# VH-VL binders against Transcription termination factor MTEF1, chloroplastic (MTERF1), part 36

Target 1, 262 residues: Transcription termination factor MTEF1, chloroplastic (MTERF1), of Arabidopsis thaliana (Mouse-ear cress) (q84x53)
Amino acid sequence: AGETSDTGILFREKLIYLQDLNVDPHKALRVNPSLRSAPISSVVSVETLLSSTGLSRPAVGRILDMFPDLLTSDPESEILPVLRFLSNEISISEQDIPKSISRCPRLLISSVDYQLRPALTFLKTLGFVGRDTITSRNTVLLVSNVERTLIPKIEYLEEGLGFTREEVAKMVVRSPALLTYSVDNNLVPKVEFFIEEMRGDVKELKRFPQYFSFSLERKIKPRHRLLKEHGILMPLSEMLKVSDGQFNHWLLELRLRSAERR
Below, E stands for the ipSAE of ESMFold2; O stands for the ipSAE of OpenDDE; V2 stands for 0.75 times the mean of E and O plus 0.25 times the DockQ between their complexes.

## First folded at step 13 (VH-VL; framework fv_libivirumab)

Design S03 (from W01 with light chain A60F; at its last look DockQ between E and O 0.73; V2 from the best seeds 0.00; counts 0 for: pae E 3.3 > 2)
Fold by ESMFold2, look of step 13:
Structure S03 (fold): chain C 262 residues (1-262), chain A 124 residues (1-124), chain B 112 residues (1-112)
Amino acid sequence: as target 1 above (262 residues)
Amino acid sequence: QVQLVESGGGVVRPGRSLRLSCAASGFTFDNYGINWVRQAPGKGLEWVAIISWDGSNKYYRDSVKGRFTISRDDSKNTLYLQMNSLRTEDTAVYYCARHPYIWSGYRTFGMDVWGLGTTVTVSS
Amino acid sequence: DIVMTQSPLSLSVTPGEPASISCRSSQSLLYSNGYNYLDWYLQKPGHSPQLLIYWGSYRFSGVPDRFSGSGSGTEYTLKISRVEAEDVGVYYCMQALQTPFTFGQGTKLEIK
């Protein structure tokens, strides 16, 4: 009978709606306080736009739980431009749109004009064009800031490793994952170990950039220590691409060949 | 205010043509698909055709396929229905109705805005 | 084509009493994404149709709480908890799953 009985009922309906979508209401309200005052119809309109792409209701719920700020986004001005960008400028097919969103939900909270298109334009200067263009599998590169993230990685590969811009561009187009690794927490430590402990030639990293995808502590260091203990030289690809079983088999074979020459 | 206004209805003989227009205002037209729905005098509703937001997908009920053409001119915020080889059974009030999302070329989940309709009468 | 069957085709109700309209489809309207592609529309005398419910149970913005939709698969129900004079008209269900989209025959609601 209180002043807030209709407001309390409407707020409770919003919480029940979120729970039915498997969105944690307390987390959502904490992350997005504006959700408290948002009408339920505008919150539902975000679900309806996302589901119209072909996303299942559980997938929509998962995305909204990861990014509760979407719950108060305007579908037409904030979300739809992203979908049109993916369809028209990246040319992702209607069937692949929901997969692309599921792989990289951060696209939905990214500005087309200030983030996605500038990133695409920059990536094109590196050679992500034609047969090497950005696809639904590589859209994570588009959510990286050009000045703050992409350029520093390119600059490290140029200046820190002594490669030309043309060589770096060819490397990243061939191995786009290079643009996803942290300079400070991945590239630098692995280069330092390769040069200082493994006594490697930096140019080998240009030929085998997959080196940066392997764990320094769980694979690179342990396998290097075993090779060093036995005085064996092995190319990075043979050292790192194989299972522990195959690595041990190759290590044993190389040890036997060394013993035969004695 | 969000609005759809149909025009171009009239009385014609069988075998003739008519072109219906649906003028949109108050919303971003090229974000939406649009339907044509008709209603014969004293009868129920009958879906006729849909066009997607970018015009790339067009679908028709079988009884009008090959005779009717749905199209859109986004620079004029206008939907069209070109009706050729009209038959007596095409006599109806024709409504345009907004399809709320651009990503469903033929799948719809609520026609949320309707025009007032325009009357087409096909008689000899 | 998916055939939509409504019952009853006419209904006479005393103001303030509940009303219920059923809609059956010849195929399931539950799509693999988890949504039921079923709309309910009201056409008041002399007016264009207006959307009441979509996806079987989602109330369209501005539609009074006395309207509710339920059901899944092939059977759906529209309920009006307390009929008012302004609810007079013809109610249509429509499947929105695949083209050609198809309507039920309509249910005429009158006040006794």
Scores: ipSAE 0.491, ipTM 0.767, lowest interface PAE 3.0, mean pLDDT 88
Fold by OpenDDE, look of step 13:
Structure S03 (fold): chain C 262 residues (1-262), chain A 124 residues (1-124), chain B 112 residues (1-112)
Amino acid sequence: as target 1 above (262 residues)
Amino acid sequence: QVQLVESGGGVVRPGRSLRLSCAASGFTFDNYGINWVRQAPGKGLEWVAIISWDGSNKYYRDSVKGRFTISRDDSKNTLYLQMNSLRTEDTAVYYCARHPYIWSGYRTFGMDVWGLGTTVTVSS
Amino acid sequence: DIVMTQSPLSLSVTPGEPASISCRSSQSLLYSNGYNYLDWYLQKPGHSPQLLIYWGSYRFSGVPDRFSGSGSGTEYTLKISRVEAEDVGVYYCMQALQTPFTFGQGTKLEIK
């Protein structure tokens, strides 16, 4: 009778601790059933390691809420290797480690040997070396599946657009986010619009891979329509890098000039 | 069982040297920062030094800087404190204590494991 | 160096009664990450120190629930709701915000 009461009390304390950390205990128990029998010390150990990276307590809570399996992970065998990988193999500074984790918490639940290192190896072949190495800003690429996510994008750029491997490498290094975009939902529609409607030269996409970061419906199409109405052609970079306000102002000036000529 | 065991204490004259050891067992030694903390007879606790998990960072209290050197041999799971130019005020029980899960710097939760201590007496 | 000041330096308590120890720091121990880097330790007679409370208010594993830590910034308190004979010893607060780590003077708790 005493042991059962003690276990109940300890369990309650654990729940309270999770709540204090802003982790939903119900979700956590559902996603990670092992949490029910795990001691509070397990949770504390994970929090301790994460906090030691410089993460704020709220950030730690968010991460643990997002990935409840981490609550019962072994800090030394499961989390520390990831941190060491980021530090030693990626050469991310100590200051940027918490930023990397905050931006891509999935890093913490990824295998170094089976995911992170292979991804890094592949990315190096694309030119992510030296000054163009992976940084805290693009660590999401390390958690991307090479075969299912990264390679199809490379293949599309090479086979679909006719770019060489070297050209593609230059593009992705300049715009790493390119490797995070859907081929079918983002790259293909934007390329089709550029070629068919804008009558653009595909070579311009090599020079301005950031084209793919802009909204097709909210920015590219509307701006193109306006330019087309005025018979104006301009490089993609000039068309898209300016703020909406600047663009509108420029258009207004063009309209005024046109009216003066009439 | 997780434990730390200090050794190397003794009686020495001022100006002499002594080397303390702290043997760790029951845990992955090279994943932890380790401290030396001392306690003079009838006095309170005084932090002396800390070494990071990889040995890259070492910090000392001012009164021992230049005289004491903290080091570790991970292959032997052993922490060391080389004490040179000993003074009477260095007389104390010396504890080793681990600071778990130190990744960046030394900010973590408390020293969770302590040794039993080894006595150093500096007397003329 | 951060100066830690404990009060009282000695406390005599009847078993079953509550106890309270104060710890003050010369500067805030609240770091930008939201954690207070204050620990409480107990050294029982003839024993090594042991961790009681970390981050100001969190009980270390195995520590009875009669112990509680509170406070933030420069003011901290350790409370024992019902003092037991086994609680006899010297209590220390320690700041772990920056090196050198510094302890309070210690508070000796005795049973009446």
Scores: ipSAE 0.629, ipTM 0.842, lowest interface PAE 1.1, mean pLDDT 93
ESMFold2 (binder alone), look of step 13: mean pLDDT 91; pTM 0.945
ESMFold2, look of step 14: ipSAE 0.452; ipTM 0.758
ESMFold2 (binder alone), look of step 14: mean pLDDT 91; pTM 0.941
OpenDDE, look of step 14: ipSAE 0.351; ipTM 0.723

Design S04 (from W01 with light chain A96H T99Y; at its last look DockQ between E and O 0.75; V2 from the best seeds 0.00; counts 0 for: pae E 4.6 > 2)
Fold by OpenDDE, look of step 13:
Structure S04 (fold): chain C 262 residues (1-262), chain A 124 residues (1-124), chain B 112 residues (1-112)
Amino acid sequence: as target 1 above (262 residues)
Amino acid sequence: QVQLVESGGGVVRPGRSLRLSCAASGFTFDNYGINWVRQAPGKGLEWVAIISWDGSNKYYRDSVKGRFTISRDDSKNTLYLQMNSLRTEDTAVYYCARHPYIWSGYRTFGMDVWGLGTTVTVSS
Amino acid sequence: DIVMTQSPLSLSVTPGEPASISCRSSQSLLYSNGYNYLDWYLQKPGHSPQLLIYWGSYRASGVPDRFSGSGSGTEYTLKISRVEAEDVGVYYCMQHLQYPFTFGQGTKLEIK
């Protein structure tokens, strides 16, 4: 009778701890059933390690809520290797480690040997070396599946657009986010619009890979329509890098000038 | 079993040198920062030095700067403290203590494993 | 250097009674990440120090529930809900927010 009461009390304490950390206990127990029997010390150990990187407690809570499996992970054997990988192999500074984790918490649940290192190796072949190495800003690429996510994008750029591997490598290094965009939902529609409606030269996309970061519906199409109405052609970079306010102002000036000529 | 074992203590004259060792076992040594903490006879605890998990960061108390050198050999799971120009005030029991997860300087939690200590006596 | 001040320096307690030790820091030990960089250690007679509490309020592994740490900023407290004979020793608070790490003077706990 005494052992059962102790177990219940300990379990309750664990729940309270999770709540205090802003981790949903119900979700956590559902996703990670092992959490039910895990001692609270294990959970605290994980929090301690994460916090030691410089993460705020709220950030730690968010991460643990997002990935409840981490609550029962072994800090030394499962989490620390990831941190060491980021530090030693990616050369992310100690100060940027918490930023990297905050931006891409999936890093913590990824295998170094089976995911992170292979991804890094692949990315190096694309030119992510030296000054162009992976940083805290683009660590998401490390958790991307090489075969299912990264390679198809490369293939589309090569086969679909006719770019060489070297050209593609230059593009992705300049715009790493390109590797995070959906081929079907982002790259293809934007390319089609550029070629068919804008009658653009595909070579311009090599020069300005950031084109793919802009909204087709909210920015690219509207601005193109306006420019087309005025018979104005401009490089993509000039068209898209300016703020909405600057663009509108410029357009207004053009309209005024046109009216004065009439 | 996780343990730290200090050695190398002894009696020396002022101005002499001594090298302390701390042998680690039962855990992944190169994942942890390690401290030296000393205790003079009948006195409280005094932090001396720390070395990070990869050896890239070393910090010392001011009174030992320039005289003491902390180092580690991960291949031997051993921590060292080279003590030069010893003074009478350096007389103490010296403990090595594990300090987990040293990533950015001092942002760690407690020293969770301590050795039994080794005695250093500096006397004329 | 951050100065750590403990009070009292000695405490005599009857077994079964509670005990409380205070630790004050010359500057706040609360870091921007929301954690307090304060530890509590116990050194039993003839033994090495052992970790009791870290981050101000977290119990180390194997530490009984009767021990608790509280506080934030510059004021911290270690409490023992029911003192036992095995709790005899010298208690130290330590800050590890800045180098050098610094200990309090120690509080000697004795049994009446």
Scores: ipSAE 0.074, ipTM 0.644, lowest interface PAE 3.6, mean pLDDT 91
Fold by ESMFold2, look of step 13:
Structure S04 (fold): chain C 262 residues (1-262), chain A 124 residues (1-124), chain B 112 residues (1-112)
Amino acid sequence: as target 1 above (262 residues)
Amino acid sequence: QVQLVESGGGVVRPGRSLRLSCAASGFTFDNYGINWVRQAPGKGLEWVAIISWDGSNKYYRDSVKGRFTISRDDSKNTLYLQMNSLRTEDTAVYYCARHPYIWSGYRTFGMDVWGLGTTVTVSS
Amino acid sequence: DIVMTQSPLSLSVTPGEPASISCRSSQSLLYSNGYNYLDWYLQKPGHSPQLLIYWGSYRASGVPDRFSGSGSGTEYTLKISRVEAEDVGVYYCMQHLQYPFTFGQGTKLEIK
């Protein structure tokens, strides 16, 4: 059965199949050693299920290259439940299912019972309902662990910044990406810069949570330095929501008005 | 282990009704769309109808629309074809055939498991 | 309706020789995901049909590798690299791109 001349021929056929699908076979075998013994028919059945959602063959290849563990998944027992969850419980349209998968392929390797549904239930308690419900555009929130990822981010905004749960819920519904940012690598550095360098009022972050979506190095710091150089104070929304052209135009107008008053 | 078994065929006169059943076993029935396909004596295969995995989409060939109704009872793992106003040209062996991964009525791949068929004869 | 046309309608083949069956559709069977919605079925004498090939070229589970499918769009071919006695029966192509699903007329394969 294993490692015979016929097994070697079948194994080589599997490698050729993976190469044709643009899956790196060496990476796939390293990440998923079980692939070595899996029948090629099982591997093809995974492509078949994913393609049936409307994904193109190149898109399927990219997903399988990203997550080679899928190559040995049972489509009916391990993948199809995720698709049913997206369709039935999230109510993502058939047209949007392939888009949701392409945006967040990790959904396909996530347990419905232990990860996706608990995340959805928690997000609903924050106000992701009705008009603000989870859509194909933010299913990445569903692959975040409630206890280890989502709750610590909520707790930082509550206890670390002094916001109520209700205020934090409104903030994250308004800016769902807040739940994707690292506390240590995004939230903390941006709060530190806002308080220490910009001398800002933390309550402005409650009113303008979109602050955390802007690059600290490419936008926040450069614009603050320009305003500081010219002695200008500007609300976060005016500072950050405008294009570089609009921002520079506004600065020029303020400098010209200052020169006219001299 | 995986199987489909048709029943309910028989001999009837034109204008009468029959109800065919297709019992499924060995697989998760509500993950699949199911087709009816028929074959008249000495003739080729002819698709009749399909029902999606949740029953929300039903499609029929034109010659049976309004006369035949496909349905499913997932609690009993059973597919039905109610055939009313039968005509002599409906005489055939009727097969049920599962269509993998029809979870919303959208495009999938072929009919991978077929039943043994049940014979319907419509004659005076 | 999409019309499916098979040729030849009958084949007589010496065991061990190759066989080829053509299927043409009145419309392209290529779906936007890049797959062709064309199947091949075999109905052996006294049996129900069995799936051989789906999406033009994908071999169904348990089907011997002497069966292969090729083609795209409106033209498809089923090939048997070495015909065996157990391969006798009627071969059908079918489209399932759009309703109603339609079969070709069938190709009867016999052993000489």
Scores: ipSAE 0.330, ipTM 0.703, lowest interface PAE 4.6, mean pLDDT 88
ESMFold2 (binder alone), look of step 13: mean pLDDT 91; pTM 0.941

Design S05 (from W01 with light chain G56A; at its last look DockQ between E and O 0.73; V2 from the best seeds 0.00; counts 0 for: pae E 2.9 > 2)
Fold by ESMFold2, look of step 13:
Structure S05 (fold): chain C 262 residues (1-262), chain A 124 residues (1-124), chain B 112 residues (1-112)
Amino acid sequence: as target 1 above (262 residues)
Amino acid sequence: QVQLVESGGGVVRPGRSLRLSCAASGFTFDNYGINWVRQAPGKGLEWVAIISWDGSNKYYRDSVKGRFTISRDDSKNTLYLQMNSLRTEDTAVYYCARHPYIWSGYRTFGMDVWGLGTTVTVSS
Amino acid sequence: DIVMTQSPLSLSVTPGEPASISCRSSQSLLYSNGYNYLDWYLQKPGHSPQLLIYWASYRASGVPDRFSGSGSGTEYTLKISRVEAEDVGVYYCMQALQTPFTFGQGTKLEIK
């Protein structure tokens, strides 16, 4: 059996095109049913715009597989404004645009007016300005909703840790990764363990915010238990930033020094 | 409808000036880079100049550098080519042509819309 | 400047038969993003040029699928699978990689 209608032939050509681009056609149609009726020329126009930024064809395919709704986007009204925002308002160089997109493809499906610019405006109130401005390296912050994501994290650092707004602002500008951690699934459990089990001073978390980047179950808890059972005090940075081998070496040395003093 | 319309061609003596205009309609002009391409009578196509979408990058073929100036007025959706010190070899039909879906003037991936052309004749 | 050389410069084809036009560049047109920056244009008698192919093999909107492009690096080919009367005109390749953009000499296609 061959072709049965013009619609069937055109649909098969679209599927072949997507497969050649390494986009899973079944996933794409499930996520974006409008793709079924979209002309293949419209779909190719999206690849054309993305590739014109300097992205390689494999990179374009990966992005479109990740976000199939882009396949039916209008390049001029829905994608180009994001590219102009990155170039004009964030001032990312034309050479760095493809790296920024690859680093955070979600930018391409984000509204400039309702998401990216409001996020930028809010981040500027925290001190992301001048030499501390948003760069191609931290554009992921721009895809976070201000009211539902960024503000709750700021408020937890104020209320949950007892810091002033000015202290929190300086802390997140110095350590922007704090704005990427979940309050409920990361910050709260780690703060609770630090205060209740480790009996720590929350001001140490201000000095060493990298604490929140370590696994509670695989690194923080096991290392704390070893130090506690041997009565050893160690600063968070020494406890957490070293390899297991180096930690065990330091633990052994500290145990020997403790035994010599008794 | 998407359209480019050239005007300003004519007959002039060598050493004189002409200003060509290209009026755009049916699309967002300031999203596009625009080219001038010319064709001498009975001859092939020859690229002349390009201007980027924001007007910040302008490039010319060597034979017209210093004599021709490309510019754009986005408030009027109009492209210009100011041609000074005209020579007999500048005699041609001049087309304006746009880039599809690009915002840079240092590369192109197809000129998808062309005007009808305007004739420039430079003779003694 | 990148020199573009077309072959043949003239072609007479019986209707319904295939046609091929080649284009060579003096430098590679392959850019670091993996695309070949080579366009094909058709200028029908009395008309402005029209885009057929960009990036060596991408068909422009509205162009019939009997037109196809291929090639990479310095060698490119435009093929017409079945020539029709409306395909008469002059075909140009153009490198679109760097300014000054340059056209081939043109290939005049006629019906025999």
Scores: ipSAE 0.490, ipTM 0.772, lowest interface PAE 2.9, mean pLDDT 88
Fold by OpenDDE, look of step 13:
Structure S05 (fold): chain C 262 residues (1-262), chain A 124 residues (1-124), chain B 112 residues (1-112)
Amino acid sequence: as target 1 above (262 residues)
Amino acid sequence: QVQLVESGGGVVRPGRSLRLSCAASGFTFDNYGINWVRQAPGKGLEWVAIISWDGSNKYYRDSVKGRFTISRDDSKNTLYLQMNSLRTEDTAVYYCARHPYIWSGYRTFGMDVWGLGTTVTVSS
Amino acid sequence: DIVMTQSPLSLSVTPGEPASISCRSSQSLLYSNGYNYLDWYLQKPGHSPQLLIYWASYRASGVPDRFSGSGSGTEYTLKISRVEAEDVGVYYCMQALQTPFTFGQGTKLEIK
């Protein structure tokens, strides 16, 4: 009777601790059933390690809420290797480690040997070396599946657009986010619109890979329509880098000039 | 069993040198920062030095700077404190204590494992 | 250097009664990440120091529930809800915010 009462009390304390950390206990227990029998010390040890990187307590809570499996992970054998990988193999500074983790918490639940290191190796072949190495801003590429996510994008750029491997490498290094976009939902529609509607030269996409970062429906299409109405051609970079306000102002000026000539 | 065991203490004259060792067992040594903390007879605790898990960061109290050197040999799971130019005020029991997860310089949390200590006596 | 000041320096307590020790720092130990870098240690007679509390309120592994830490900024408190004979020793607070790490003077706890 005493052991059962003690177990209940300890469990309650654990729930309270999770709540205080802003981790949903119900979600956590559902996603990670092992949490029910895990001592509070296990949870605290994970928090301690994460916090030692410079993460704020709220940030730690968010991460643990997002990935409840971390609550019962072994800090030394499962989390520390990831941190060391980021520090030693990626050369991310101590100051940027918490930023990397905050931006891509999935790093913490990824295998160094089976995911992060292989991804890094692949990315190096694309030119992510030296000054163009992976940074805290693009660590998401390390958690991307090489075969299912990264390679198909490379293949599309090479086979679909006719770019060489070297050209593609230059593109992705200049715009790493390119490797995070869906081929079918983002790259293909934007390329089709550029070639078919805008009658653009595909070489311009090579020079301005940031094209793919802009919304097709909210920015590219509307701006193109307006330019087309005025018979204006301009490079993609000039068309898309300016703010909406600047673009509208410029367009207005053009209209006024046109009216004055009539 | 997780443990730290200090050795190398003894009686020396002022100006002499002594090297302390701290042998670690029962845990992954290179995952931890390690401290030296000393206690003079009948006095309180005094932090002396810390070395990070990879040995890249070393910090000392001002009174031992230039005289003491903290180092580690991960292949031997051993921490060292080379003490040169010893003074009478260095007389103390010297403890090694681990400090886990040092990622940002010297900001740490609790020293969770302590050795039994080794006695250093500096007397003329 | 950050100066740590404990009070009282000695405490005599009847078994079963509560105890409270105060620790003050010369500057705030609250770091930008929201944690207070204050530890509590106990050194029992003839023994090495042992960790009780870290980051002001986190109990170390194996530490009984009767021990609790609280506080923030420059003021901290260690509480023992029910003092036991085994709790006899010298208690130290330590700031771990910056080097050199500095300890309080120690508080000697005795049983009446």
Scores: ipSAE 0.430, ipTM 0.763, lowest interface PAE 1.9, mean pLDDT 92
ESMFold2 (binder alone), look of step 13: mean pLDDT 90; pTM 0.938

